# VHH binders against F-box/kelch-repeat protein At4g38940: the designs that were tried, part 2

Target 1, 370 residues: F-box/kelch-repeat protein At4g38940, of Arabidopsis thaliana (Mouse-ear cress) (q9svj9)
Amino acid sequence: MSSPIIIRAPKKQPPEPPCLISLLPEEIVVDIVARVPRCYYPTLSQVSRRFRSLVASPEIYKRRSFFGCTEQCLYIAISKDQTSDIHWFTLCRKPNGQQFSGTTASDHRLVHIPTLPPMPMHGSYVGIGSNIFVMGGFCNWKITSSVSLIDCRTHTAQTLPNMPKAVAFPVTELIDRKIYVIGGSDTLSPMKSPSRIMMVYDTDTEMWQLRARPDWEAGKKWFSSVVIGGKIYMRTYHNSFVCDPNDTSCDRDEVLHSKEWWSACVIDDVLYYYDVRENCLRAYDPKQRAWGVVKGFEGLLPVACKWSKTVSYTGGKLVLFLQKTEKTEIWCAEIAVERREGGEIWGKVEWCNVVLSGNFHIMDCVAVVL

## First folded at step 5 (VHH; framework vhh_7z1x_3)

Design t16 (from c5 with S104G E108T)
Fold by ESMFold2-Fast, scan of step 5:
Structure t16 (fold): chain B 370 residues (1-370), chain A 124 residues (1-124)
Amino acid sequence: as target 1 above (370 residues)
Amino acid sequence: QVQLVETGGGLVQPGGSLRLSCTASGFTFSDYAMNWVRQAPGKGLEWLSSISGSGSYTSYADSVKGRFTISRDNAKNTLYLQMNSLQPDDTAVYFCARGPDYSGSWYTEYFQHWGQGTQVTVSS
C-alpha cells in the first residue's frame, strides 16, 4: 500500500448528550432498536459507539425476525454514464421529527453502498430473504457465468459456484424458491437472437439444471416479465406470453400485449406499469383479461419523463421510479393501491421527490426482507 | 441517420503505434458514450475501451490497459483510439460503437449503432 496516511484530529465528534437509554439493559436496547425502521439505522450509527455496534450486529436482524418487525427494503442497481459496471444503492428516508435545515420530514434518497464492489451489468438480480443473488451479465465486456451473493444485513458479498452457461440480458424470475433464467445472449452483437436455453437454480439444494426454453417467438426483441400465480408473463416487441415453466406450456395474450407494459410489477395478482406517454398508472387483471387506469392521483406525479419502473412494496403499495427527459433527475414515488366496490382500483401518492441527480441509470430494483 | 466511420488502420511493425479515428454524424455526439471494440480473425467481439459523453470517464479492457488511450473531440464529432506498443495479437478489425440510450435490465442488445470497421495488422 503506497497511499499517503491521513492524520486525523482526535476530537471529531460533538459531545453526545446524556441519554437515559445508556442506563437500560442490553436486551432492552436490542428490543427497541429491532423495532426501529431499517432506514434509520445509518442515523442511529452516528449517535454513539454502542448504537453503531448494535445496528451492525446479526443479533438485531434475528430480533427483528422474532418480533415480526422485518420490512421490505429496496436495493437499486445503478450504472453511471451507461458504460460501467453496476453499483448498489439503497432507498433511505430521513426520520420524522428530526431537524434538517431546509428539509421536510420523510425526504427520500438513493444512498450508495460503498462496501460493495462494482458488479456485472445486465445479469440476473434476485432478492431472496435478506440476500441478493447476482448472476451472469457482462464484466469487462465479456459475458460471464459468475455468481455473487450479497448479504444485505452486513453489505458484504461472497462468490458462489458459477452458472452452467454464461448469459446477459435474460428474463429472470423467482418461483417457489427457484430462480428461472430464460433467454438472453452470450454475445453483445446486435445480429444474434436470444438463447433458447433456460437455467434453473434451486435455492434449497444449491444446484443448477439446464432445460430447453419453452418455444415462444422471442426473436431479436427486448424483454419484460412478471410472475402471477406461478406463471411467467413476458413481453417482447411483437407478443406477450403467459408461460408455465414446469410444463413448457405458453399462450399468447393479445389483450395484455395491447399496452407497452415495460418494467411492470405485481400486487395481489394484478399487473401494474406506469405509462409515461399518457402519464397514468395502468393495471391488468388476468382473471378479467382487461386493462384499467388507476384513479385518485391524477396530476400528482412529474410529467415529461422518458422512462419508468415500478416495484411492488409491502402493504399493497408500489414504488415508482421516473426519469425526466430534459434533466439528470431520477424521481421516486410510493403509491398505495386499493380495490374498491365495483372493481375500480384507486391509488394514493404517499410521497414523491427527487432521489438521485446526475448521469445515473437504473438497471434493476431488488427487494429484500430485513 | 446515424453514421459512424472508422479510419486510421493499416500495417504496423510490432512495438509500433497507430491512431484510429471515428467520425460520427446524425446525432448529438456529446450526449452519448462511445466505445471501441475489435474482432480478431476467427474470434468473437472483444470490447477495448469506453468514454463518457463529456469525456470525463474512461475505462479499458485489461488486455489494452496502459497501451491504448481513448479520447474524443466533441467539437469535431470524432472519437480516437491511440494504440501504442502494438503486438501481433492486436491484429483485428476495429469498430466504433455508440453506447445505448436506455435504462433497465430488459435490454437484449447493447450496441445498436456500429461503424464499418478498420483493419489493423501487426506483422514484421
Scores: ipSAE 0.012, ipTM 0.358, lowest interface PAE 8.8, mean pLDDT 79

Design t17 (from c5 with S103G E108D)
Fold by ESMFold2-Fast, scan of step 5:
Structure t17 (fold): chain B 370 residues (1-370), chain A 124 residues (1-124)
Amino acid sequence: as target 1 above (370 residues)
Amino acid sequence: QVQLVETGGGLVQPGGSLRLSCTASGFTFSDYAMNWVRQAPGKGLEWLSSISGSGSYTSYADSVKGRFTISRDNAKNTLYLQMNSLQPDDTAVYFCARGPDYGSSWYDEYFQHWGQGTQVTVSS
């Protein structure tokens, strides 16, 4: 079964827990909550005002770090019915098949964050530490230079100084604590060329630089990119490139281009994408310059899908989103990948479930550490 | 070949009404969300309204909410915008635009599949 379109906190005050819980020392409660998977925190916030305050406290996140209990959490920017705004969802991951005690909820859901405002579509979305940067994009068909910072510990948003130039549909990558915003458009007019300016945000100095765009297939739009070894790998309709953002040179890779590697991710310097036509996970090794097919799970995933998106996750895993042609359901699978003897790549589906129903589409996936 | 043709614009007095139409061809109309956007003289594009492929879901910009109604007839491949209580600030060229495919690289398609527009002038 799929999750409801909107998951909201009760409109009335959460039920008060039994008196015995209120008698526990704060330190003990913090230690217990810090060991609970992050995906259950919204549920805990509904138990009482005490728990609601506690799960938003910086103390919890310090305690998680101290115990080594931090986890990568996925935040998903989703558009509903192709509106001009994105809404933020989290992927609730069930660890090791264990269910939180007392819950009747199904495992693995996309959970809407109602406290975050709608934000511009087709901008840059970058996760750094426990924060998400939201930069540019458009709302109400106007391209913006606005920058927002989301604190994922509290699910609050702050406005930051604007980018030097408004941009939508850029290629965005994080390299050495710098955010590279490349190409895109400053207008929705079909008569305008892509931007020739690259914007670089240094997260340490909190300063923007304008740089001339490297001559990377000048005049063509970039549709997909990943970072491997500090280099940007990108695909257009006509070519695939390997580029150094600090050098104007780029190399064409015809073997990489032989596959339509849209919405790819990287695990241990290997590029992965899911081929919806052939129903297989493909892997590209840039050292060997060869494509392979990941073995071990063929037939375990939904078939007849329109679209796929992959995002890398801790522990040699990826998260795969799929939408079936005949349904408005978004499916999600967590796949562990490993190299075996002989250099073959094998995959194991840890879980596969419907995570969201309705006319939604995934705009981007961002990983943060909580 | 994707084509979108807007009609129904004209001159109206403040408080008046107009119904715009957009006829689509070259694609399966019911598979795509559709949008109305406008451009006032000397200003940028302003998104007004969207409707899902099935017609079950609609959304509106705050500037037109309660005054404009988006609808579609999938059997006729036609998108509509009913505009009521028109004001001088509604003077603009009105365009229909095809939405992108779900989860696709077609995120850039918003400005590739537009009509020529229809002029709406609100003045006394």
Scores: ipSAE 0.020, ipTM 0.447, lowest interface PAE 7.1, mean pLDDT 79

Design t18 (from c5 with W106F)
Fold by ESMFold2-Fast, scan of step 5:
Structure t18 (fold): chain B 370 residues (1-370), chain A 124 residues (1-124)
Amino acid sequence: as target 1 above (370 residues)
Amino acid sequence: QVQLVETGGGLVQPGGSLRLSCTASGFTFSDYAMNWVRQAPGKGLEWLSSISGSGSYTSYADSVKGRFTISRDNAKNTLYLQMNSLQPDDTAVYFCARGPDYSSSFYEEYFQHWGQGTQVTVSS
């Protein structure tokens, strides 16, 4: 006999029920988890193998889409230690104001994705749905026509059929599920003029089309672009243009060109970029053809920065990346923008933190929906 | 202020070996990837090899893989190319190139810092 006789007492109160969630059918658990913000998914994956499998399943992401509970997630292509390739990072946050540890405590961090291989830099990086298309670019001084597809639900990559032409340093825009790859070069050195060929990838048919580039500015390089109202707004050193990729016509916009609008984004048909020299967020309204300065957050962002990158975000917001001139710090801020009475644009900094420290450089930023 | 100076070129017979050196000044050498590039008579530039700023990562063109070895000495601000099993087709001017500032968004600035070159002639 391993133990003495146990005296049975009558049940005066019911036993505590088992964990309620373990009693639910799988479909109900999927419906509940699909409505939970993704910042809680790492925590959920630690609860059980069932939850770990669930939060990584295609089923949960389909359910999120069905319920309209998707979130925009930012993926950042970063160069490390002056290598000729990019590594993928994602912008992560701690739930409920919890912070990442490090030299500077913050609730937001850029986190490396080790399951994704290094990829060519200065190519085309396009987010469509839950996927990132990585097309062209160069690695180790070789310009490639390779195409990779990143599935951001699983953080896996697969190879797709190559582009018709190898290209690096193109202007790349997404319009109506078609990817327009414009200009760039098929040789790294010497570089005398941009390509006169436009390549168009239809994501629905999975087919490439070669088109002659409209003669917008022969022999000049394109350095910045955005899409507003189905038109491509482009900047060179000499001019800014408004172009319909399906039309032969393009219009110069000298007022747009009056500012150095590098690495811009678009919110509600307004172009935004951060001016690192004047330390201000500038807005261009193409309907009014006028520049304005966004008010309401003066002195809240880091100064003495060598570059900036803006990315549009859901809910009338943008994400701003800044790299300091004298430090290896990459800062990130989320800014809500709104038009107020009188047509003034006002901004509110929701948060601003160091998100990555070290010998890292942001090459591009891609938004996906998960 | 950026200066790159190549040395070690010369005449060598097929199957021979040469070691090229490139001395760098005017910048923090360990912060930049370095490259070897060559130009054969009547041909364009051909990239041969690169090495990361730390020296931890190296890459080679298929034409030289297994025959050439890139290395660096960050304490001496010097880049090296050890060339073995040289062939007549290796005859070219060899250039040391500072890796582009890969953080640069400006294409024109990407390939500005090259040495003057050193002539390698592989002939009997």
Scores: ipSAE 0.044, ipTM 0.482, lowest interface PAE 6.0, mean pLDDT 80

Design t19 (from c5 with W106Y Y107W)
Fold by ESMFold2-Fast, scan of step 5:
Structure t19 (fold): chain B 370 residues (1-370), chain A 124 residues (1-124)
Amino acid sequence: as target 1 above (370 residues)
Amino acid sequence: QVQLVETGGGLVQPGGSLRLSCTASGFTFSDYAMNWVRQAPGKGLEWLSSISGSGSYTSYADSVKGRFTISRDNAKNTLYLQMNSLQPDDTAVYFCARGPDYSSSYWEEYFQHWGQGTQVTVSS
């Protein structure tokens, strides 16, 4: 069966008591709410039905853009028991002034979004503006070509036209408003070679195109990728490559390959990943073709972790997720990075704490602008 | 370390049934999807069926769908394959294989841990 369009669950409430704010004209209320940080929106939604509707309104998000008040928000695809579909969580913080004296300043947590349905795992997850594209993957042990669009303003999902081919475990990158879906598998048979077809979605025309995949290690699995300067940097088990998706040329980069740069992110044309074995944040400068270690936060992050994931964040920052080997704890840290005189990269841990406990696993992290 | 042991193979008449078992040790069994794979004489490996760690989700190759049923008992660390309506072309060595950690991007980890196999012969 096809996935139905998700309609937000209706909540029936009695008529609300009179509120002084309800006397203000709509335009003034919209202007006030648009200037309020999003961390206060859950609180505002509990004040009245009017405010609950308003904070989910497209009009609020248009006004936030107009006023320059938009914020980057992280949405996290999480699986339970490593075998089911994904569920969506968002990274939330408590607003200033909600803490008593003597408590820590940071109070971040992952919060489940119950209005979004479970979605296929190991597909493509791409954030564009205030939306998340969910493409392919597998659900109920079937590989799908289905495409869903999540509107992060309302936490609703709609169905879009399918991809030309079903695929799971692809490499997916966004370049010049086009989504490139490369490789992966069209079946749960591990004996089949990766897909030889590259699928490209043009977000402006809303059309899919099939293209022959460039001869980049044909027949090999791709495990990690990032985009720097319009080029795809990718890691297979055997090599790391730098490729232009509009060119058949690709260059091997053996210095890049000297580190196991899984789940990396990019800030100002520098590649970052967290090395769980050496407990350090590593940075690769493609112009210098050299690896460095980010200084300034030694001993501030949890150790004995089995995996890491980095996501770029506004203002020259990254968000790092870590899972401990012998605990069901997911840790999260926000790290500000800067290049200093002499080319050294320094980091500052803005906050670090446990954001989720239990038998959960992060499958992907997506940034949207709200 | 990781060990998988298959049992339950044998000789059976066409149209008959067999139940294969795979006993796992050296890892947390319920954390991993499990697979059945076979290799017929003179042929390559053929994937047959997968089951999620919880047992809630299963998948089958078209060649065995409706005839074979995969199941697991996490309390006993045991994987099963119930084979019905067996045909001569089902003759093969049947292998138990641990699936990848699906929190990982490494599809190729799918077949890193295998059992020794159990022989199934379907003949008149």
Scores: ipSAE 0.013, ipTM 0.395, lowest interface PAE 8.0, mean pLDDT 79

Design t2 (from c5 with S104T S105P)
Fold by ESMFold2-Fast, scan of step 5:
Structure t2 (fold): chain B 370 residues (1-370), chain A 124 residues (1-124)
Amino acid sequence: as target 1 above (370 residues)
Amino acid sequence: QVQLVETGGGLVQPGGSLRLSCTASGFTFSDYAMNWVRQAPGKGLEWLSSISGSGSYTSYADSVKGRFTISRDNAKNTLYLQMNSLQPDDTAVYFCARGPDYSTPWYEEYFQHWGQGTQVTVSS
């Protein structure tokens, strides 16, 4: 309440707001930024040149490690238009503003990393620590043995010594700090069978070895794979196999094969994949050899999708990517999963929104620790 | 059933020109990038050129850049390769190949959608 004014008071220009953070010592700013989730770093880089330099500095990532504030960050290999290469994107969160109540508001987006050059498609993409290994693949129909290492702290790439053999479309898995590159094609000949040679990279010795691949169905078949308990679980069009890379033996699992488990992930030794035809998340327990459907979020995800990809995340979570059949939209959802009394698996959708629109297609997803 | 049929190969003198055609069926032609690749006697496959589904973007191997021109007619479901200034080392079987289907980024084998090839011999 104010008394009536006989005459209007003069208006004042509001003072320029002080940048309080720029007044703090450097070490305090580093400590504060290190504790901020990495998904906000692209937003922080837009605040000032100072923050742009800071979020790209090696010091911030050393500080995150020191504080135990490291987190899994997703890097997504995406094809654009009708080109034969991939472009790298990362999942970012927009700042929270005044947003309309309801499902039209979204703060997650896939953001292109312009400092990284286009790279070969259908190669091996493996996240180790803060780095992504990009190995083999093809670009403009040339199958390559080239190896690049992406430093996700700086978004720069460097060339490493080549693989022993050029390969595209392999099965690639990381087991006990070794990268297994299995099968695939070393030539563009349509009459040639997939490679009988497995390449193994030891991340400790930084050396490649050539080994005989596990004995399974040979042929021009689709491959999908996950690792559970040091064994490679893989799907071809006709069969699903459980392979031990150390003894080259493979056993068939007909129950596992009863579902089309493409683009699957693993959480706590359980295999998950999203069935776009039935619009459900399916789970396979290899100890019980039984499929189940994840309960608790029926009807919360987009329908009429032609493609899905699950990727495991820390804390008993997975990230699900979905591509709509009738729209050029890529949707993303974060789902927490838990096993309840009686063996039922339940899921909770933490968020779900459109993350990329346009003529883009997800080729692979890689997790790094930053 | 995806089918690609190459035609237009033959014997040509060094310095001559030849136009290859590839007729596609069994898929929506304009949704796919298309490629020309070749295999010389006793050698592996060599990629020559790519064209986007719309025809707006093209790329070429250094060995053929400035001599070969890729084009397409989406109304006729046909891919072309205009080859000029042919050299004896251009002697090869020429294949057309369908590029990736980005609407189904599954584990589809992109190298399996090829034609049977057409022989080009550059000799006197």
Scores: ipSAE 0.030, ipTM 0.458, lowest interface PAE 6.5, mean pLDDT 80

Design t21 (from c5 with S105W W106G)
Fold by ESMFold2-Fast, scan of step 5:
Structure t21 (fold): chain B 370 residues (1-370), chain A 124 residues (1-124)
Amino acid sequence: as target 1 above (370 residues)
Amino acid sequence: QVQLVETGGGLVQPGGSLRLSCTASGFTFSDYAMNWVRQAPGKGLEWLSSISGSGSYTSYADSVKGRFTISRDNAKNTLYLQMNSLQPDDTAVYFCARGPDYSSWGYEEYFQHWGQGTQVTVSS
């Protein structure tokens, strides 16, 4: 063992020194990694095969839950070039150190998840815990009753029992661990009247129920919805309604309807949406029945946008997606909102940058806890 | 007003070929993905093919992959479907359909705009 074999030595590497962390028992390594913010996991996966396997393991996410170290993560369903191919992306944050990325690009980006298959369009996507429920929609011009569960810890999908009826274009809301799927269409025929049924999935019993639709104006198309105080707030082209899903009663709200509140979110019982025509974030307080403009970030967001989408986020924040009219750029901003003395709502832009370039369109955004 | 007009259908023998055309007007054709969809007698709608606004990306249903080719001429506002190796089960009314408008200022029903259709009959 004293002399090297010269003819076998051209690619000889020196022995690696012992890595400090490789000297620790596996249980301790898992405990340490579980407490590390998820934004560092891509960096950790570059350190060794062991870390790469660990950060993709369900075990790490169970440990994070046990320690109370979970984070809200955004998964975005995206169409490319306005095709029926819907793919999943994650919103990824680069850590401040960025030693393994030499680019001066934005700190945040949308990253494609290649292991997940294409998803049906215009179905329902609901985040519960670390999972995304994918229900209905259409694929290859067929409306489906199929239900899939995406495990965001492993980026794997499994099939669940079908919905009672196939549906596309519903409004879908999560209330008290039950998923309400309301309206929509059984066919892709143009101008077809929407479904007059409501389907409810109980996540605890894993059973579907058919219920009476809570809509006193039967046959209306519902294009947007949010949940505030256990009630579903819905917008059609002509009216906005406030409905109790356990009652057939619905009340019109003409003040709510005075704004085109598409793709809205809710933070602390206040409805938020971004008005691309007037370049402002609008807030509706159902207790005061009044619209206000969120102050404090004028001139900090891109202008001349053709669409927007808001998603509620942890800590009294929202995430805003914007698409420019004259560019194939999707911008994203994180905005902290705060109610101040006198009832004014103020916002602070924590960050804002381009997250995806190209002819992409956001179909839905889902928050999960990892 | 948005209009889509399909032409090129007719009677053809098994193994034959047809080229369908769809002429678009009332919108900026190159800004929209376009689709071909058919409906056979007594059956539902079947999606066949899609093409991106630029023409750079295409997709096909398994039933027609390798036999049908989608293409577009943005200067002429025209969508095409070249159909080769036609079989009796390709007998259907063929529709062109405009892809979605994802504007956040309003919600549009996906594939809201289709043509009247053109009949293709494959028989001896």
Scores: ipSAE 0.016, ipTM 0.458, lowest interface PAE 7.2, mean pLDDT 79

Design t22 (from c5 with S104W W106G)
Fold by ESMFold2-Fast, scan of step 5:
Structure t22 (fold): chain B 370 residues (1-370), chain A 124 residues (1-124)
Amino acid sequence: as target 1 above (370 residues)
Amino acid sequence: QVQLVETGGGLVQPGGSLRLSCTASGFTFSDYAMNWVRQAPGKGLEWLSSISGSGSYTSYADSVKGRFTISRDNAKNTLYLQMNSLQPDDTAVYFCARGPDYSWSGYEEYFQHWGQGTQVTVSS
């Protein structure tokens, strides 16, 4: 089946009023804009047609790289109204939004990217440089091997050669420029075990290879993972493992498994996840093999949430997404973490507010460098 | 405790009609997409139809498009499949399945929200 080509007619708009800054040579404007934080680019695009074109150009992102002004940007895969398709959103600030010192309130919002097509859910989402790889997943009860590449500089998508095998619900990690796709299922039967095949994509050669994987543990269905020190830390329903991708042996970690660390992130070799039952941020130190609770922000985050997701962010910070049980609200918080004397971890909530309202569900959060 | 119970299966002549029902309990029914899936003897699972939580969006497999109609009554926590122009190859166990928990709750939980199934036999 051929994909339809959608040609968008330009939006009709009145001539923009003259702006003194529009008289500057393009090279100078590019230099100025390249030094502006990416979260303000949506607001800049509303200032003039020139700025709107500029913030979408590859040239601005080359200039940011040249100046060392690149930053980590979050792209969020979201399902709406229980559809089997995901849509992409970015975390940005509203025009005239301001964060005040000593407050948690802000004007951060999730903004839909309408130029990207809907994509299958429950697949693999990997950020590499300024791009997102979208691989496999599930659409209309069918598991796919399709691969799409999203260019976050232009918000365009292209199709790439398929994976060797269709898969949904895999564990996916990026190590040494190789994408490891482990486990998951090629069937929706509740009685089938996860796949025993590991697929590895080499981003330098652009080739897939199939490798046998150890039987992690017979009959396991739940997988969650993070990378610490070049090793994959995985959680199944029955156990947590620490695996070297170049070794077939995996070591069990019973202390790690004592907590249900789903949707975790890693900062400075420490694993973090948010416990919605106990309303606390938990941290696991592999060196000490011990769980701790992050202190310093008790009562500052919403309670009565049905799920959470953490993602690491530049500067020793994490971004936490929470969905309320009784409301169609997605909350987001930025938390700075620090280790203190005695090994205690303390957190500070930089901001916390509702970022999306309605029947939306976060499927994944991907960090790219722009 | 999530529970799905299918009813309405039975023996029917080729060209006949059946209406399947699935009664849901233990969750907020209107928050979830619902699916009908079947398994013929000795074959794998075949997806037939999906309906959104609101009922505004439906989709169908090519094998049943135009013959089967999916619907739901959120006030009664009930999902329906109206099957017309039945053929011998429609003989299968029909399952009601809750759509994915669109907030990631775990792979196993997603696949555990199936009913026990109801047998449909189209006589030869």
Scores: ipSAE 0.016, ipTM 0.435, lowest interface PAE 7.5, mean pLDDT 79

